# VH-VL binders against Late embryogenesis abundant protein 31 (RAB28): the designs that were tried, part 9

Target 1, 262 residues: Late embryogenesis abundant protein 31 (RAB28), of Arabidopsis thaliana (Mouse-ear cress) (q9lj97)
Amino acid sequence: MSQEEQPKRPQEPVTYGDVFEVSGELADKPIAPEDANMMQAAETRVFGHTQKGGAAAVMQSAATANKRGGFVHPGDTTDLAAERGVTVAQTDVPGARVTTEFVGGQVVGQYVEPRPVATAAAMEAEVVGLSLQSAITIGEALEATVQTAGNKPVDQSDAAAIQAAEVRACGTNVIAPGGIAASAQSAANHNATIDRDEDKIKLIDVLAGATGKLAADKAVTRQDAEGVVSAELRNNPNLSTHPGGVAASITAAARLNERADI
Below, E stands for the ipSAE of ESMFold2; O stands for the ipSAE of OpenDDE; V2 stands for 0.75 times the mean of E and O plus 0.25 times the DockQ between their complexes.

## First folded at step 25 (VH-VL)

Design W6 (from V2 with heavy chain K28R, light chain R56K A94S)
Fold by ESMFold2, last read:
Structure W6 (fold): chain C 262 residues (1-262), chain A 119 residues (1-119), chain B 110 residues (1-110)
Amino acid sequence: as target 1 above (262 residues)
Amino acid sequence: QVQLVESGGGVVQPGRSLRLSCAASGFRFSRYAMYWVRQAPGKGLEWVAVISYDGSNTYYADSVKGRFTISRDNSKNTLYLQMNSLRTEDTAVYYCARHSRWLYYMDYWGQGTLVTVSS
Amino acid sequence: QSALTQPASVSGSPGQSITISCTGTSSDVGGSNSVSWYQQHPGKAPKLMIYEVEYKPYGVSNRFSGSKSGNTASLTISGLQSEDEADYYCSSWSGSNNYVFGGGTKLTVL
């Protein structure tokens, strides 16, 4: 007994800021058809198909609406997407697979999924394992990065990720002298002047003993992981996270903590 | 430096009791689940028991259920194994091991303490 | 019930690659990511070499790698060296309350 409402025709363009949590110039840019095609291609390179619920599907819907409204034309690309690129990166960490999607240097999606389990017995073993452990803290996740990336030279993206983690663990933006964020920033600055990788300061040199160096610590949340991922991506010229790196470890910890709460 | 030191092993007669201790240092003991694993002379590794970080959950191998009790004192950074009704088949080196902060594996082991059950 | 089967022994010459198998069921190997590998030198405690099928703790040589196919997990050691001579155990968390080790494999470097 209700009339079907007609689809709303756009009166203003759908921008990246309308759809994604992005900032700056990108937030005001209309989503263009070639932006969506670039994201679809990036998702296809990583997954072999377009990801359901991924950024490409959202961007395709927005670009279609913008085209119907006359705000963009087929083949249009925003300057930020054309100049800085569109990327989908996927990396594996213990217990999880992390997918990140970005446009113009900004994260437009990050998704964590468990690695598949095929049997009821394997699911039961995971439940038992989760019942044995306390929630993983930010300090513990930082120490765990030593296992998967300890030999990596420290760069600015690592330092940004570590600072984001420490700030969230301590609840203050005042960086303690001798803290891990200060050490990581100093290492990144030093390494920028060093040509040979074997002479560079490595992640193990700054992350070992992280729980003892933090003024305070807390269980990793999903929001913590999103903040650390954003910091790492914004400060990597490749516009990706490091496999097995700081963001990956924090994300894996957040995922396990969420499973333990359910 | 993570360190686990077992003690309390020795020679005992069948039917007697013995309590093993594992002193932990170099890490936040109360954050980790802990295991006992044993190895009979010339044999392979056998899981004995596991206890959750706070002591609220315990699990045992079938071969020791009802006879052994795993416990912990987080204020003393110490893991325990109370072994009652000992049998000659319980003769082994007993290791304590730390569960990783992830799932499914033991990332650090003690050097073990020998328990010999014989008349 | 969940028995992990390993060969009793394996041998190789320095510089060669060798593979140690660990065969179980879909419950403990094929449908699970819980397989780990431990190295034990005579008279010493075991040391973790591989966790979650394929990951290495810091300090474990890149010569070691882990994988699985079907119900068989494998530990591969490339560039075999004399210090690799040891016993190797696989393990799995089988079911809700059961942690299982394989029977162990003695590696001899000829």
Scores: ipSAE 0.436, ipTM 0.702, lowest interface PAE 2.2, mean pLDDT 84
Fold by ESMFold2, fold request of step 26:
Structure W6 (fold): chain C 262 residues (1-262), chain A 119 residues (1-119), chain B 110 residues (1-110)
Amino acid sequence: as target 1 above (262 residues)
Amino acid sequence: QVQLVESGGGVVQPGRSLRLSCAASGFRFSRYAMYWVRQAPGKGLEWVAVISYDGSNTYYADSVKGRFTISRDNSKNTLYLQMNSLRTEDTAVYYCARHSRWLYYMDYWGQGTLVTVSS
Amino acid sequence: QSALTQPASVSGSPGQSITISCTGTSSDVGGSNSVSWYQQHPGKAPKLMIYEVEYKPYGVSNRFSGSKSGNTASLTISGLQSEDEADYYCSSWSGSNNYVFGGGTKLTVL
């Protein structure tokens, strides 16, 4: 039987980049005790409790380690958490409720729930509906976005979300010249020079027939949805996803696929 | 473009059988659950049956249980409704419809085929 | 009889707004977000207008909207046009494996 090492005190501070998929200045910041307290308060405001295994719990553990190591003190906050805040936001989309947690404008946690079912009869209908489904693929979820957001002008956040989706569907980081991501990026660039929305290239122009345009496809997973949501949020000046948009459709598909596996 | 084309309707005497077909094109048929819905002349819509994408689950309205059988052939992109022991109250236009990729609704419908059950 | 109750008919003049109601139970409407609305012109197949109570598929005019209050779902059509004259059906997936339509409402544009 091997001997396990006793927990070691940290030699370096635990940063946001160590525990979350964040970038830029935030990634290098030590997680501070007040950052964690702010997230706990935000989670409690929205859920009525701290989310088990969620961002607040992770931040509390990291802040405790940083305090024991002498890298932070009680009451410390990072500049980005203090200035840009800690936020928990909920949005209802077709088929799902998306809860997203932010520190300094970057996603550190996400929860996708099916749209609430309020009665036993409604739950029975959902079980039947799930028994009818095949797993929804990334291409199918992209096509479904046409129905919910097809008239939306393509912007940089859409292009980023579509690129993340295509990369995950195909399993490579290479953007195909004739692929959906390339088309979406070109549309976003073009639209940036156009003043009137009616003259802009729309999501339908890029996403129609997505299943046939992808080099490969796969069933949407929770990890796929997290990646696509992250991409859309990072490239949106408002730090939000579009209702019925690319991230919302991928998120809804991932949740239905996950529920179908029970 | 999504297309659903029903066929096999006609005039038939009570007690006899008909089989309806719905030819699907413009989408990956094997990915979608499918419905039959009927509408008696001058009346409203009535759900008849639904079949899962792979054919493993089927559900029927009480009015047709034991008499009608929904089936599909994914290699031919075709939905079927076998209607046995037909009654005059089965007289209707029969539509096939595609279940959305989400829950609860039918996003595309065929043009319908008329079944008339009369002596 | 249908579990979802709609008025048999409704009418309005061009340019007006009208509302069509669909009343059910807590299992069909009040506690469920499965309500959809379909438009059917004479001799044609139904067309999906509203899904999950309030959402419009691509290509449906902004003049159509859906809502729910208690056990009643509503379809509202603003700025009535002559081409809106049709039958309208609500639907719900209620309890286990029972998909149900309302009885239908004939909209007449005067």
Scores: ipSAE 0.443, ipTM 0.702, lowest interface PAE 1.9, mean pLDDT 84
Fold by OpenDDE, last read:
Structure W6 (fold): chain C 262 residues (1-262), chain A 119 residues (1-119), chain B 110 residues (1-110)
Amino acid sequence: as target 1 above (262 residues)
Amino acid sequence: QVQLVESGGGVVQPGRSLRLSCAASGFRFSRYAMYWVRQAPGKGLEWVAVISYDGSNTYYADSVKGRFTISRDNSKNTLYLQMNSLRTEDTAVYYCARHSRWLYYMDYWGQGTLVTVSS
Amino acid sequence: QSALTQPASVSGSPGQSITISCTGTSSDVGGSNSVSWYQQHPGKAPKLMIYEVEYKPYGVSNRFSGSKSGNTASLTISGLQSEDEADYYCSSWSGSNNYVFGGGTKLTVL
């Protein structure tokens, strides 16, 4: 009578931190079934289907495991998910469509795809384009942001994103006096005291000549983009990235670099 | 400030050669692909050629293929267009333009230099 | 390579909205999001007005907007002003490793 090895009950719950790069209180929360359901619904709404290997799938697996372990019950939701929501948002940026998945305001997934141009010609054009250009650097992406969002008043989310970008570019967490990050933060603080948008400091005032303002620069990687996106989102009450903004530009750069295999 | 300044234009006879230059400043020239675009008098814009940031790749319009050569000297921040076997239909204002860092558009243009091919 | 098709001329009165069409093929306008629009005043160099179908460079008026449907891109100028009188060119990268411009449209502000 082969003792059917009862599937070993997980000894510990699968938490958000176990499966996603999240921090804070969320990281320690067991993934709940309703959280996963919410993500599934959100993905379906945006993509028309759940993403294979995407956040929803991961969350479902985790939730199932947690149910088996008795750590969560059917119908359970995490307080953070309940309070702040589970959302999937899409933003079109130059050269890309960025889809970001959020749980409780933290990024749990990000997808960068070409803007829906289903044609072989578009793909070929992109390949040629990539052959024409060097890898896009963080500084260049920041400068490019001026073109897409130069008139945007600098806010805390922008400042955070710019800081994250600078840190990534320079490899140091130290904010240089007079650097782009410091300038952005100053601008954001100043703007918070100004009522009229016309009188506020704009991104152009901060990001113009960004390549020359950075102590160091590097080609944008996916990791850089994720870091910058996370920073922007954490400091945005709407838990969204600004279209054509800092995070969007960095993400677009990362995508292009990846496609160029650089 | 990004600046592109074309030079080398003039009057030449058919069959002759001419070399245009575009002096770039205000940006890291070696990081950007560059274009030549021309405009015949009273006509529209015509793409001529593009060169990659490092000069490793070049593409030409069919109308100039085999006759024109786009090149660059990144150490001098200069774009070139060698025009051989010039024809009357090559008469145009020639613009140099910078390729964007994203996709295929020209974000900055020079003021152009006039090339007149006439017998 | 055949130029993208634009109307030769468009006219409007101050304050009106006009649209300039740019028709290509599935290998250019319809096949990519690389459509750009340039404004050119007489005796001046072209100026980028729209890139990647719908985006505006810094400093370009919000009166300018771009869109695309199928193989046709469109530039819309709202609230026409006298200063908008110029030639407008669309452009696109082509899958055949070519960059192509439209034939240009002369906009007259009446």
Scores: ipSAE 0.718, ipTM 0.866, lowest interface PAE 0.7, mean pLDDT 90

Design W6 (from V2 with heavy chain K28R, light chain R56K A94S)
Fold by OpenDDE, fold request of step 26:
Order: sequence, then C-alpha cells, then structure tokens
Structure W6 (fold): chain C 262 residues (1-262), chain A 119 residues (1-119), chain B 110 residues (1-110)
Amino acid sequence: as target 1 above (262 residues)
Amino acid sequence: QVQLVESGGGVVQPGRSLRLSCAASGFRFSRYAMYWVRQAPGKGLEWVAVISYDGSNTYYADSVKGRFTISRDNSKNTLYLQMNSLRTEDTAVYYCARHSRWLYYMDYWGQGTLVTVSS
Amino acid sequence: QSALTQPASVSGSPGQSITISCTGTSSDVGGSNSVSWYQQHPGKAPKLMIYEVEYKPYGVSNRFSGSKSGNTASLTISGLQSEDEADYYCSSWSGSNNYVFGGGTKLTVL
C-alpha cells in the first residue's frame, strides 16, 4: 500500500511577485481565485480562449496553491485587482500585434504576435527598399496609438505622456508652440471643461500624423518607454497606464526594438 | 494629418510630355515608398510605378515602362512622374499614394489629377 | 500581369450582409497576406478599408471584415448601409515588386 505522500502544504503563499515581474504593493499580494477568474475572462474575451501557459493559467495555478495552503479562500479577490481591474489589451504596432495583460495596472503578461508578414513579400520589400526594417520610432509608436486608442478622449495623463515622448524624440525640453505636446495639453484642458465624452477631443485628433508633427524622431528605447510610462502614471489619478494608450504603445515599440536587436 | 496633393494634370496631345507632382505633408516623406496609380475614366485602378524611400529603386508597370519616370525630392517632400511619349490610353486620373511601412498596401491617397491625352 | 478576379457587381438590401470575392493565384493572394481592400465613391479617391487580409485602419467601421481561403480573399460588409454603395477593389503583392489590383466590384444598395 504505497503511502501516497500528501503534497506538502505550501508554507508561503504564491504572490504576484513570485510569478510575474511586478513591483510595489502588488508584488507581495497573494494571488486570489477571483483575480485568476477575471484574467481568464479577459483572455477569453480577447483570444476566444484561455492561453496555454498564459497569465490566467499561471494565476489559476497559484490561486489553487494558495487555497490549498489556506492563504486565500474561494471568492477572494485582491484589492488592487478589484480596484484597478484585470485587463487584456491588444495594440497593433508595425509588424506585430502586441497583447498585454494587466493586473492592477501592472503588466503581468505580454505576447507579441508577428503579423503574418507575407514573408516573401516583406522580404522582397525590404530588399528593394520599399519597406524600412528600421527600428520603430517614437513618432511611429504615437501614430500606432491611434489604432488602439484613437477614440479615447485626451486627458492630462495622455498629455503628459505625449509631452514626454516628444521631449525624448526631439532631445529637447522645450515644448514647441503648436507641437504635438502643446496640442495634447490644449486638448486635455479643453476636455476638462466638457461633460460629454462625445464632444471631447480624441487622441486621433492629436496623434494622427505624429511622425510629421515631431521636429525630430528616434528609435524607441527602453529608457524612453520608462520615461513615458512614468509621465503617464504621475498624471493619472488612478496611477495606471491606459491599455493601448500612449505609454503602452511606446513600451510595446521598445520591446519590439529590443527583440529585433535594433 | 497625412496629406497628398497631386498637380500638373491637363490636356495634352499624343506624343507630348507632362510632369506630375505630388506634394506630401503630415509625415516623414523620406521614410516611405511612394506609388503612382492611375484610373482611366470608368475603369479600374492600375498600378503605374513605385519608388523606394530614398529613390534608389524604381519599378514600373509594363504599360509605362520606358516612357514614364518616377522620381522624388525628399528635401521638398515631393513625388514626381515624368510622362513622355504620351498615348491616348494614358488618359486617366493619376493618384499618388503612400506605401505602408511594412507591407504592400497603400494607406493614404491623394485626390488625384486628371491627365487627358487627346489629338 | 493579370488582374485579380472580382465580380463585376454585387447588390444587397439595407441591413443585409454581402461578400465580395477576390480570386488570384498562389503568386499573389494565395502566396501572401498582403491583400488589401479599397472603397471608392464616385468622383473620389480610393480609401483603404482592409489591409493584410483582415485588419482595418482606424475609423473604418466594424461592419467591414476581411478573410482569405486559398487563393480567394473576401470582403464582407455586414449591416449594409446606403453609404456603403461604392466600388470596391482588392489588391495584392504579386511578386517581383509588382502590385496588382482587382477589376473592381460595384456594390449597389437596394
């Protein structure tokens, strides 16, 4: 009669920091069952199914372990997840669709799906100089934001993010009159006086043609992304970045550039 | 906002030459390949020519090869189409269009300029 | 280069769904995901509606969708509206740095 070794009760809860690269208060929070359920629901909405090995699966496993250990109970949710939400957002950047998963405003997963580049066509286009396989620029990332969040009313966090992006692109702290940063700030200020979202200035109104609106442009770096994220967070009362928004787009671009070793 | 504005169209006799221009604004012109596409009256769209972002490579439809020349001046944000030895079948609205950064599609189009070749 | 094959005309009533096919070869539609669709109203410039078979530019209605099977790409317009009445052109990369258009389809809303 082989004594089935009862799985040793975990001595410590599985926290977000144990399984994801998160920081702050979230990192120390045990993963709760409802958090995992929310992520599962979000993944299903976006992908049509839960991703194998994705954030939802990881969270479910962790939550299950935590339940076994008595650290969480059925129906429990993390306050940060409850307050700030669990979201899955997709952003189309040049050459890829980036899906980002968020818990409480922090990234817990990111998937880059190469757009099925007509491999032959893309290669040919590159060889003949019709396509630039150059690193994604700040301006391009800003334009890409239109595709994912173009209809979002411009707020102060957006304006701050755009300003940060412009400064980094141009290498100057001087806000150009009539530049994209100034336009964004004006839009944000205007929108603050308007009650109906339908009547507000949208990101598309500001970011369309962003590459042409910048005095200078450069490839997005990780440092650039961090700066833009910081700016957006500091100016968002919710201390979160908008999924598919400016900071998210810049971050996605930075990651793509890093992977391309560009 | 991305804008493309064609100019230079008009009425010309067969065998004559005409030069079209396309003024680009609202984007970094030097980073994009550009197209000329034409549409004969009551007909479909026909690819004419493409030029690389730096002008180093050009390609033409067989129907215009040897007669038309696509060029660009990135310092002026302008695309050109030099049309020589014009034929009646060249009668069309000529559009300039921007090549997408990564794949073969045209994301922005001008309003077009009409070229009429008639005796 | 042979144009992609489209039906000359398609019609539908308001609220209906219609599909426009674009048939090519393994060297163009079947060989790449570079299929694009353009809408053109009378006297206007073409407008990009679909790129890379299924993606939409910002501002394009969700009523428009693209798909591909084999050498045939399809544009589907759901919930047909009067403003959808236009000519529609498919296009594709066709190798050797060539770009090919379909013959165009006239959509009539009854």
Scores: ipSAE 0.274, ipTM 0.695, lowest interface PAE 1.6, mean pLDDT 88
Fold by ESMFold2, last read:
Structure W6 (fold): chain C 262 residues (1-262), chain A 119 residues (1-119), chain B 110 residues (1-110)
Amino acid sequence: as target 1 above (262 residues)
Amino acid sequence: QVQLVESGGGVVQPGRSLRLSCAASGFRFSRYAMYWVRQAPGKGLEWVAVISYDGSNTYYADSVKGRFTISRDNSKNTLYLQMNSLRTEDTAVYYCARHSRWLYYMDYWGQGTLVTVSS
Amino acid sequence: QSALTQPASVSGSPGQSITISCTGTSSDVGGSNSVSWYQQHPGKAPKLMIYEVEYKPYGVSNRFSGSKSGNTASLTISGLQSEDEADYYCSSWSGSNNYVFGGGTKLTVL
């Protein structure tokens, strides 16, 4: 990958798959200059500036290298970026704001901005609070979603997120009959036939007692959060996560676990 | 499903001791920090103590330091408060409460047990 | 004694909006995200209404909201109803080893 300041001419185009964990046809597409410009604009709309070290900066560096190598020209856009666009989406969770960046509907970046604590005394209180905690598990984060979104009707994006969480907790890509993922999928299928939200099965009906329903469990990692966020987004036609939903809770848990590892 | 049941309250003379218990059920007790909070008759809430999920860290209000000891037995899903050298000012309803899995707050409370310190 | 200051009482008529304040310092309110609000009906255990300044747990009505400005946190109840009559406490982790409650506010629905 040609990621050097003052880069040399590359022998092959830099593709999305070279710099991001993406799949399908996007992974083989050269990063084009207008893709980077679109992401810079999206980051600026959301942050008021281009995010240093964010997806736009990475794409700009790759597009510059591709331009020097003759693989793309100024104004070029990949067909997936032109067709499906680029997006920066944010959600707020307790203690953090989660930002997810997309090209062509695929995640190319995710990061967590902590809510600032401003005083030494507040930082001391946070250290005390972290000393009280064990690492938050996937099951515990699923249960915590009941507090933030328990009254939400279960839909396909919720079922996908819950499935991603359960398979990561159990270490198997096989859905257990009678598990949480199976229950969530059944609820989503049932709810698709129901018109009134009051009559739908809710997240609390699936997620209550999640830790006891999982065959195995583990501390939430950032990689787990990325997988769960991707599953929720891919199965939501609006290309967004649900505020206080499954992905949000898993991401917040990953944030706290990472801070406790310090 | 989450239940916290306090016991061990009663009438006791100043200078004596009591031990309070809080039986927990409906959640994985060993995963949660736990609190004691008290409320004197007609008064507001006062934090007493907190203990980490594994018992390795404890913190106390200044009013009870050196006299009260918070402890837990994770094999029995039970939280304890040993109260020594009791004073009339310790008269209160004592609640146990569960620390959230996030930070800073108590998401479930017991119904409390009354301790009366009177000669 | 409590470092978080609340009014002793507030009152309002059904349907009105009421705000309860909780004033502290930069270490417990202004520079901290640890403010919570608890509701307590007479003879009952407290119930969590708001955590981390502004978030509501499941089952808490949309009529309740939390915020802060400077060193003052606020609980707002819109569309006041008779069952809202209770004592309300704010809380915070105040520096190292000091979890504190405000003195409490009695809300009376007229």
Scores: ipSAE 0.376, ipTM 0.687, lowest interface PAE 2.7, mean pLDDT 84
Fold by OpenDDE, fold request of step 26:
Structure W6 (fold): chain C 262 residues (1-262), chain A 119 residues (1-119), chain B 110 residues (1-110)
Amino acid sequence: as target 1 above (262 residues)
Amino acid sequence: QVQLVESGGGVVQPGRSLRLSCAASGFRFSRYAMYWVRQAPGKGLEWVAVISYDGSNTYYADSVKGRFTISRDNSKNTLYLQMNSLRTEDTAVYYCARHSRWLYYMDYWGQGTLVTVSS
Amino acid sequence: QSALTQPASVSGSPGQSITISCTGTSSDVGGSNSVSWYQQHPGKAPKLMIYEVEYKPYGVSNRFSGSKSGNTASLTISGLQSEDEADYYCSSWSGSNNYVFGGGTKLTVL
């Protein structure tokens, strides 16, 4: 009677750092069942289904293992996930849709879906000047932020990120009185005096038409993304970037440009 | 906010000419192709013309080819439609629409201007 | 250029799901992912609802979805509401630097 070796109880919990490229406090946190459920719900809302091999599936597997090991209990949630949320955001960029998955403000998954523009039609449009297939610009990334965080009230971290983006786009540290940075700062200052979020100025109010509000524009680089991320972090008491926010959008744009060898 | 405002519509006799304008704001006009689309009263949408972002290329529907000219002044953020040899069947609301920078759709539309060709 | 084929009218009750079809050819709907859908209320300008077959602009309700099979594109509206009553037009790039619209579909909410 071969003693079926009872699957060895995991001696250690599966943490976010074990399965995802995350850092800080989150990396050491065991993945909890409610975290996984939140991600599953978020994926379902965005994709209509959970992604095979996606963040939700990975988290579910980890959470199950953690339950078996007695490290987490049904109904448990990670404090960071509870406080900062589990979110899935989509951004449309030229030639692709980027879906980013966040736990506690950190990226745990990213999917780039090429927008199959029928090659012939796309080529025709480009040749005749109907479409410009160029690298994603800072202005375009800012506009794309509306798709992921348009209803977010503007705060100081947003304003800082937008200012950093404008500086990078224009190559000047001078804030134009009618520029997007000035508008963002004004919005942030205004919002600080407002109690209800419903009455606050939103990112859509600032970032809509961002490409037209910039004096100059350029393709997003990794360095630009780093600069914008740094600005957002420095002005956020939580030292985190907003999922689907300004820094996240610029970062996504930079990655896409790199992949396109632009 | 992206805004497109058409003007220049009115009542004209057959055979006459009319020039429409579309004032664009809230975006970098010089990076976008632009369309004219018209809609006859109680009818559907009909593509009229398109112009490239730099004005180097223009294309027209067969129904207006040789009579209409689409043009633009990027320094003024303005799109134009010169309509010559107008016919009664040209009676319509004329819309200015922006072509997406990288995709095949019209993402923003003006409110339109009415052109009536009547004897 | 022959317009894309749409049903002249569709109707549904509040809360129901309806689908509007847009049939073209291999040179337009079937040949590209350039299908877009526009909503037009009486006396108003068209509004973009769907682009590139299935994508939605910001602010468009999740009740609207787009799909394509062969030479036929479809707009589905779930959880039908009174404000959805409007004309709907499909469109596609048709090659040779032409753009074509469907004939339009009048949606009535009963």
Scores: ipSAE 0.339, ipTM 0.710, lowest interface PAE 1.4, mean pLDDT 88

